# VH-VL binders against Large ribosomal subunit protein uL3c (RPL3), part 30

Target 1, 266 residues: Large ribosomal subunit protein uL3c (RPL3), of Bigelowiella natans (Pedinomonas minutissima) (Chlorarachnion sp. (q7xyp4)
Amino acid sequence: AAAARASSSALVALPGGRMIEVPHMTKDYRDVKVCSRQRKWEIREHMRDPIKMGLMGTKAGMTTYYDDEGIAHPVTVIALEAGNVVTQVKTKETDGYDAVQLAYKETRDRTIPWPERQHLRKHGNVKAMKHLKEFKIADVSEFTPGQQLKAEELFEVGDLVDVSGTSSGKGFQGSIRRWGMKRGPMSHGSKSHRQHGSIGCSATPSRVYKGLKMAGRMGNERKTVKKLPVMMVNDEEKYIVVRGSVPGKKGTIVELRPTKIVGKHC
Short names: E, the ipSAE of ESMFold2; O, the ipSAE of OpenDDE; V2, 0.75 times the mean of E and O plus 0.25 times the DockQ between their complexes.

## First folded at step 17 (VH-VL; framework fv_zigakibart)

Design u3 (from m6 with light chain S94R; at its last look DockQ between E and O 0.01; V2 from the best seeds 0.00; counts 0 for: pae E 19.7 > 2, placed apart)
Fold by ESMFold2, look of step 17:
Structure u3 (fold): chain C 266 residues (1-266), chain A 119 residues (1-119), chain B 107 residues (1-107)
Amino acid sequence: as target 1 above (266 residues)
Amino acid sequence: QVQLVQSGAEVKKPGASVKVSCKASGYTFTDYYMHWVRQAPGQGLEWMGYINPSGGYTKYNEKFKGKATMTSDTSASTAYMELSSLRSDDTAVYYCARGDLYEGYFDYWGQGTTVTVSS
Amino acid sequence: DIVMTQSPSTLSASVGDRVTITCKASQSIDSYVAWYQQKPGKAPKLLISDASSLQSGVPSRFSGSGSGTEFTLTISSLQPDDFATYFCQQYDERPYTFGQGTKLEIK
């Protein structure tokens, strides 16, 4: 049964129902996992490396993936849907900070508002996309509006990445809800404990709100899982595989960034 | 403040099974591997294996394959290890210990669970 | 499996002494060594990782050194709290293995 799992253990559905077979990992991945002395020295030399460009993807699923030595690897497949096109390049001179804006997940023009469609057209003449995200990076000079980013140019097997995502991470909600607001005419001040030996009390209801908060964001959690090894990168089949778990459920949009700080034992 | 709290001591007969629990707190349970380490009376430490709670994936020391079964419950932030077909030489203190993604060393340990197998 | 051999098995010393415990691996393991302290009836406590990296909250009198096949734990000035059993552990390849332990006793 171990041999059968080695030959057919990693079939994963991408968005849209397309199936891919994530290949059985070879011994070569395991060797890359083992840190060479030269690789260890390179990591130490670059511990304060400048922040590099990342990519967006969609969580396609998780699976157990067995290598040719029978070692189990808990992995997450991240689909690369249409997108990862540079739109706006921000510089310290023009915007006060350096960043590259990336458009991800092609959609119909009707789905996005006219001002956003104009923004995409102005910046690189990019097709309608569902998601626009900024990546603050150290050097924006090599990126131009309209540029298609490829995962194989940004990541290599054995690289460490940080994967960020939001659960039901909506932006501002169209509601007036306040944290800690109570509904009703009175708080818990009714039905006092002094019904037999009562002290005279005011009969006027009093409403007291603890922790009065300004209206703002509702349910906007971001989570980052750090130092996940890249196990596979495939621009042709449109996926990247990382070891371990990533934030969110299947279908969650995630951001992959090279790890800023790597351990001494990679 | 990371804390690992294990279930209480067990006394079992040969042939029985036992399930030891390890409840984690003070960190995101699914961000770390949970390892199990055994210490027989008056003896050294033996690594038994680990589980990754985020996917339920396990790796066992060959010596304990078929003897130990490691599971986890992410909603309860609890790891479990079940020992089957107990023999007297399974008498030991069993520790859970936290390890990072790449690490085979253990920065936080549970208090230990003593399992005694006697007929 | 990688065998970790500690020496000595038992060490008697007095408060204030400098103590050295040695651990030898059966093959080269670069710097992938951790050291633990275990007091009777207690779980092990991590002292050092990566052969020489002191864990947070561990007194600076503890230090580690070595690479390849030979590793050393040193306590520069022994304190009453340091009488315990010490283990080395390799994490270069699975299964992870521990040394047999060094019991540090008061003289």
Scores: ipSAE 0.000, ipTM 0.371, lowest interface PAE 19.7, mean pLDDT 75
Fold by OpenDDE, look of step 17:
Structure u3 (fold): chain C 266 residues (1-266), chain A 119 residues (1-119), chain B 107 residues (1-107)
Amino acid sequence: as target 1 above (266 residues)
Amino acid sequence: QVQLVQSGAEVKKPGASVKVSCKASGYTFTDYYMHWVRQAPGQGLEWMGYINPSGGYTKYNEKFKGKATMTSDTSASTAYMELSSLRSDDTAVYYCARGDLYEGYFDYWGQGTTVTVSS
Amino acid sequence: DIVMTQSPSTLSASVGDRVTITCKASQSIDSYVAWYQQKPGKAPKLLISDASSLQSGVPSRFSGSGSGTEFTLTISSLQPDDFATYFCQQYDERPYTFGQGTKLEIK
């Protein structure tokens, strides 16, 4: 008898308290090549049309999946809540640039300003949504206001996506943690173990340069993690799984965009 | 009971296209892969590829890249395969077959669709 | 691609005979082999998976064995309903590949 293939699955809580079972990676993921020891994934040849549009999602959490080779992969489950509806299509002719605006995360009418409510009503009669985001794309002709976008139509397993979001706030942090600066000597009478050190010279410039890296607030900034491979897309259960970590805490909104590929994939 | 019902026989001219359908019933359509297998007259079986109806992901045999396009409609529990630029050597019986998400064998098969390409 | 070499291509046997069909893989594929029965004008029917796992509803006279590169399908006592073409298939690596088939005919 063949050895039982490990079928590791993970239970993940989606927003709203719904639990989903995300299956492990199967042989169909092995066509995504690892480029290096760091598990950099190569882009597969697309079997469908190239990714044309992005989506918004909610970070549901992280888990570990094992592939058929027993290799562990850290993955992030991104919930696709109610939304990802096209609200407005901007064109060069009308707005000076091409973009598709999406609405995401259904909310109560009273929770959004009247102008936004009217905007959503005017453009496709979209329900009240909490988030609006524009995606600049090359061809907007395929999108119409009121159109519900589906993840399975836009993304395929093995695709690379850029995931943007607001990073977790870490409060006020020292220069070592914030900027990766080196610490001073720990012995020999040193009193400057974790101090910043010199911040400039006396005569020239006789000032601290603007933007000098120092201690300060860390996180709560827009960050993009690039070239994350899509591991699973499930529109029925309303989630997408990407390999790696994405910005933000559980429950934060993230943007998935097609990776802008320059040069070789790895 | 699990059933896969395919569309009827097709006769096409060289250069034409044909789309074969496979309607699934008796199970959750998105819980299994749908594979396509070709069998030329008097010949063996060739795996063409599969589609995951859950995410729409497809994997093709390199031999059939550009020749076959697999799609699915979850609402109709139907898988489709389109063959383009038909040639005489594309004459075969085409089968849809259910495959587990984890295993690569096929437990249920459609009845097959005969595609004949003749001038 | 993994090549599955099936032997013999044709086999003549009588009812009640013990029949053995062999499939050899071009490389080690553990036990990831399935066996199918196909009758004329019909779709293949899965008989065995994982080299030796008999499918539900398949008579116990069918059995499979093997691992690595050599696999065998055995019919302990041939019945009239068993005359068909048999195929092995590997699913260790994509693309999945089949043997060329063994036609089992009545002697």
Scores: ipSAE 0.008, ipTM 0.482, lowest interface PAE 9.9, mean pLDDT 84
ESMFold2 (binder alone), look of step 17: mean pLDDT 94; pTM 0.960

Design u4 (from m6 with heavy chain D31Y, light chain Q55E; at its last look DockQ between E and O 0.55; V2 from the best seeds 0.00; counts 0 for: pae E 9.4 > 2)
Fold by OpenDDE, look of step 17:
Structure u4 (fold): chain C 266 residues (1-266), chain A 119 residues (1-119), chain B 107 residues (1-107)
Amino acid sequence: as target 1 above (266 residues)
Amino acid sequence: QVQLVQSGAEVKKPGASVKVSCKASGYTFTYYYMHWVRQAPGQGLEWMGYINPSGGYTKYNEKFKGKATMTSDTSASTAYMELSSLRSDDTAVYYCARGDLYEGYFDYWGQGTTVTVSS
Amino acid sequence: DIVMTQSPSTLSASVGDRVTITCKASQSIDSYVAWYQQKPGKAPKLLISDASSLESGVPSRFSGSGSGTEFTLTISSLQPDDFATYFCQQYDESPYTFGQGTKLEIK
């Protein structure tokens, strides 16, 4: 009796305290090749139309996803809170470029400034949302103000996405951690183990160049992780699972965009 | 004059589904949210959720997630609420009510639809 | 969820009486309170919004007051047509919630 190994589902907490169970990976994901630091995967040939639009989400956390072969994948669960409603459609004719503006994360009406409320009223009659973001896309004709976007309609398992967000703040950091500079000698009387070293020349230019890499604040910057495969999409439970890590700590807002692929492979 | 006219009373068996309609007139249908409120016999009022007819954005009371599905047809100026897997405790009068976009009170109400779930 | 506690549950009064109904919120909700009148077999009717704003067509004998956590509906001189069930409702935060209701009966 082949003991049906109970596929260990992982529990992840979504914003608001709701717990979800991340199911086991299906066999359909075996052919998805992703360029990763740990494992080289082949990029799945998309047999469907390319992804047309992005979404906003909230980083819920990371967990491990096991595929049918028993391989462990680090994954990030991205919650889809109330939102991802089209507010405004910008076109070349009206605004000089094509883009779709999305509203994300419902908030109290009183927390939205009057001008923003009027904007939401004018464009799509959308209730108060905390975040507005534009997505530049090639064809905006399919989108209308007030339209609720659904993740399952935009993304499929195996799709590659670029995930953008604000990275975790790390405070003031030294040059070694911040910029990957090397240490000085640890022995032979050295007193410059972790010091920055020279910051310039004496006579020429007799100044420190602007932009010289030094110790300073690290993190809290916009970062994009590219070519992350979508592992799961669930509009009912309002989450997307992507392989790998995404910028930010739990609770931060992230943007999911279609990956721009040059060629068939990374 | 603003009017919300709901569909007639329904009698269903446990496990069945029912779809209630609310036809709006006298105002621009897409300019207001349509809310749904239920009232069990002899009980108070419970907000179920709302739909923005402009684009179909919905928000549900957590209590009614999975139970109620709200939709709208802008061409017909009609909002719909479907209740699935009906139980005896779903017996109530269901109201559609118009709400302002940024104000969560209800200025106009439908006449109510009585849904009775009995074996 | 914000809980709206309405009191009293039942109130007996006579025509001409001054009547006061109270609604207490579990947390501060500023002035985001509405009052409704419901007659048997009928849908609720909006009387007051924003705690004190009287709706068009509602008699001036109705008034609302309060802010924060305590709200009141007052009928200055009760008329025969005023015997009904009254509900308070908060719309400060979703989900929107109602009081349990006050049934106003003839003494």
Scores: ipSAE 0.021, ipTM 0.618, lowest interface PAE 4.2, mean pLDDT 85
Fold by ESMFold2, look of step 17:
Structure u4 (fold): chain C 266 residues (1-266), chain A 119 residues (1-119), chain B 107 residues (1-107)
Amino acid sequence: as target 1 above (266 residues)
Amino acid sequence: QVQLVQSGAEVKKPGASVKVSCKASGYTFTYYYMHWVRQAPGQGLEWMGYINPSGGYTKYNEKFKGKATMTSDTSASTAYMELSSLRSDDTAVYYCARGDLYEGYFDYWGQGTTVTVSS
Amino acid sequence: DIVMTQSPSTLSASVGDRVTITCKASQSIDSYVAWYQQKPGKAPKLLISDASSLESGVPSRFSGSGSGTEFTLTISSLQPDDFATYFCQQYDESPYTFGQGTKLEIK
């Protein structure tokens, strides 16, 4: 008889209170053979893949499970809340570069500024969303405003992704200020000419909100964890599972982007 | 003049599917979401979900996931709702209703389509 | 899910009466309430949005009030055309939900 292993529950709460259990996973990303240094160089020189589209999610939680060999596997469940709808599609002809803007996490229309509401109406007639993020990709021709992205169409088990998190829900505010959706000042510094050498152009938005003491923290909280294997994708239950940890705490909005080095594994 | 004209009454057997149509006129079809609401005999109104005709984005009430599939044809200004695996408790009047882009109330309604599931 | 509870379930009244229908939400929904009128064999008709905003073409004898968790629909002087079933609806968050309805009948 096999010894009773200490199994951790994989039960994780999604936003909205629905509980999911992460299934026993038979695929282990450690089975990927380590390529020689020469082979890795050859792959990069001759088989570089084009940058593909990503999506957004919400960190639902982490759990640990033990496989049949007793090895602990920490995994993070990323919920797919309502959203991942294409809004603006940028091309070299219109904007000088190729990008697709996504909207994520429905909110009441009255919670977003009028200029952003007009932007969403113009670009796909999209309901108000809490977060608006841009993804620079190689080919935008397959995307149209108002299109719903599905995780199972973008990712498969075994893919490597980079997961980025901004520790606060600044997505819509950041995209408006960063990408000129609201034609106003691009600077977040103080309101005076005393910007010389003190802060530079990467200032905080504290002057817009009550929260000046929080401003410095916001500008330095973005993190990216690279090369996380996708363990599971489930559009029916609205989640993605990745191996390891992702930035932020439960409830943090994250961006999943394909790892640039996603070519062959030898 | 905004009008929503739904397809006629349907009688189906358990296990069958039905597809209800809702043809819109008098406004720009892609500028408003189309919602579906059901009313079982002698019961109140239940919101089933919506579709954004621009791009096909849908959101379903959890109660109706797996039962309802909402689609649209922008060239015909027509929204569709398909009910699958019909049961007797799916017998109801089904309404399409236009929702404002930024609000969740319904200013115009179709006349309703009665779906009857009989054994 | 936000539960909307209407009272009364049935209301008997005469032409010229003032009537009030109440709707209670299971949580605060600010002013995101709409009111509908439904006659037998017909679709609901929007009367009120945003708790108190009268829809165009609706007679001024209809009025709405309330915020937070309690809302009312008032008809100041009943007309024969007003005998119908009335529903409240919240649209603060999905799933959007309706009250169970109030049937307004002739006394």
Scores: ipSAE 0.006, ipTM 0.522, lowest interface PAE 9.4, mean pLDDT 77
ESMFold2 (binder alone), look of step 17: mean pLDDT 94; pTM 0.959

Design u5 (from m6 with light chain S28D S94T; at its last look DockQ between E and O 0.01; V2 from the best seeds 0.00; counts 0 for: pae E 15.8 > 2, placed apart)
Fold by ESMFold2, look of step 17:
Structure u5 (fold): chain C 266 residues (1-266), chain A 119 residues (1-119), chain B 107 residues (1-107)
Amino acid sequence: as target 1 above (266 residues)
Amino acid sequence: QVQLVQSGAEVKKPGASVKVSCKASGYTFTDYYMHWVRQAPGQGLEWMGYINPSGGYTKYNEKFKGKATMTSDTSASTAYMELSSLRSDDTAVYYCARGDLYEGYFDYWGQGTTVTVSS
Amino acid sequence: DIVMTQSPSTLSASVGDRVTITCKASQDIDSYVAWYQQKPGKAPKLLISDASSLQSGVPSRFSGSGSGTEFTLTISSLQPDDFATYFCQQYDETPYTFGQGTKLEIK
């Protein structure tokens, strides 16, 4: 990362220290649909496009891209670490809704609790991965457990994506909770009584109690930055470049979803 | 060396509650799940659920959901199981058992706590 | 829930005999089976994991085999210390379940 910051070129450090050089991009990245008066009317008269599949990635860093006219544009490199493998495919028949679950960022077996490892084994025999996230989409028919998703098959240069950020290392706790219990209050206590051993937490101060409740859930802070143009997709070198900034710092796990309405600002 | 020491036998009347403790030593308490298994007199073994002492995550066998409540105190390296609304068919020996983080079998067991419910 | 059906329920045998105890699972559980020995008044003791892997300190006369839905614990030459109750357990998915037990008695 320091080498990428010291150079005005497109060098960016990926997780694990590998450096990539982002090529000069010559395609027009400004092909963002602008809402005319006619376009606003058309949107009111028609349903939105079906929700399409996305991917997960890791924020690798930001750099400056200079276009053919010498104008500087901030871009964010999102690394595609090992993963983006389909695990569970949910349908209305099986689960009451259509969704595809992805596993992302291969990790050591030692970091994955047994129940989650069994889930991955039973749904596509997927290797141990640090993050598991559902994507609710309109059509799940083309996705099969164990399938490796490719960014070049889902996105192309000029597409608009919504990028959501989540804290590194927290995703799988939520998945385990979904397997083993319903959502609800995780703390048994909200009282200051000295017998909090039976209640399971220190109730004084109030922040300790609320922290325990949040610790029983994902604890995630999620921000979404919408309508970012895809500037480059490279499955060989395992990265995607988007124009602008994405949530979080270097190393933040992000999810990329196609924007529901491409080019729309109305 | 790994050791699980449980609290002593209890005799209770129907409707009462009991809290069984399981003190762990000889390993890092938060690196393993703690399971609870019961054995009614002269009968087989029945898995009740587990707790992950790191963060307090629990999973219950549906048969015991609402009957058993599993907690832990990491500062004391102790797991607890509370049985509520005791009935005579809750009479059993209750074991704590250590489950490996990466495996689903139980490599170390407590000595067992006999809970007797009689009217 | 995965049902583990263990047979026989009671087995009488003499020192030196070769005995086998069988567990059948209600579905394919790969090799995720453990075997336990329990003596009266004591906690179960793990003998075998992963259907066939002996635990450290378990005598070599104990062996396990099987995969899928059928599993066998074999004691090649019974010793006086082996008269106990034996349980199989699946750990493929929760709720983890045990066989009903096999009581091995002196004839």
Scores: ipSAE 0.000, ipTM 0.423, lowest interface PAE 15.8, mean pLDDT 76
Fold by OpenDDE, look of step 17:
Structure u5 (fold): chain C 266 residues (1-266), chain A 119 residues (1-119), chain B 107 residues (1-107)
Amino acid sequence: as target 1 above (266 residues)
Amino acid sequence: QVQLVQSGAEVKKPGASVKVSCKASGYTFTDYYMHWVRQAPGQGLEWMGYINPSGGYTKYNEKFKGKATMTSDTSASTAYMELSSLRSDDTAVYYCARGDLYEGYFDYWGQGTTVTVSS
Amino acid sequence: DIVMTQSPSTLSASVGDRVTITCKASQDIDSYVAWYQQKPGKAPKLLISDASSLQSGVPSRFSGSGSGTEFTLTISSLQPDDFATYFCQQYDETPYTFGQGTKLEIK
């Protein structure tokens, strides 16, 4: 009797204290092939129109998602909190470029400055939101101020997205960790195992060039992980699941954007 | 004059659904949020959620998520609230109420709709 | 959720009396409190917003005060038309919540 290994449903806590169970992967990802690099996937032909718009979300955490073949996939659950409402639509005619501004994460009215409140009132009569972000898109005609965007309408399983966010702060780090510099010899009397080494020449230029890679603060920077496949979309429970890791700690805001595809392969 | 006129009383069986309407007049429908408030017999008032008629954004009280669905029709200046899977404890008077974007109090109220759930 | 504790639940008074109803919030909500009057079979009527702002058409005998966690509705001289149920409401954050109500009855 092959003991049906009870597919351990992964529980993930969403912002607000709700727990979700990440279900088993459907066969919808069977055509997605992992490239040589952990975060690279082969680009598959989309059977639908390209993704037209992005969303903001909150990183809820990471878990393991098992597909129908028993393969484990590292995934990130992104909570879709109150928001993703269109505030302003910018056009080439009015602003010189096409973009849709989204408001995300409802907050108390008193926490929003008056100018921002007036902006939200003017553009869609939108409640106070903590985050405003513009998404540059090719066609803004489908979006109107006040419109609530739904993840299920924008994203499907198998879609590739670029996820942007602020990376985790790592404090002051050495050159090896920060920039991937190599260490010095560990033997032969070496005293420079993890030292930076030379930072320039004495006579010419007699200075350290601007931008020279050195020890310093690492992280807390805007980073984008590209071409992440969407594993699940659920508007009812307000989350989206993507394969791989996304920038930031739990609770940080992330942006999901359509992947800019340059080629078919990694 | 601002007026909110709600649909008539409803009597439903457990498990059924009911849709209450609230027709607004006397002001620009899209300039204000429409809130829904419940009052059980002999009980206090309970906020259920709101809808922004401009764009259809909704926010629900967690207690009523899955129970109440709020919609609006701007062409008819009418807000709707649908209650699903009715139970006896859903018996109450339901009010629509107008609220400003930044003011969470309710300046105008509908007359209320009595929903009775009985076997 | 913010809990609004209203007291008393029932109040008996006579015409001409000074009446005070109190509402306590579970946390600091600044002045984001409204007061409503509800008569039997009728919808609530807004009396006061922002803790102390009297609405248009409401008699001057009604007044509101308070900030932070304690709020009061005062009727300086009770009139026959004032016998009703009164509710406080916070709108500092969602979900908006009401007090339990105070039924003002004739003594």
Scores: ipSAE 0.477, ipTM 0.791, lowest interface PAE 1.6, mean pLDDT 87
ESMFold2 (binder alone), look of step 17: mean pLDDT 95; pTM 0.961

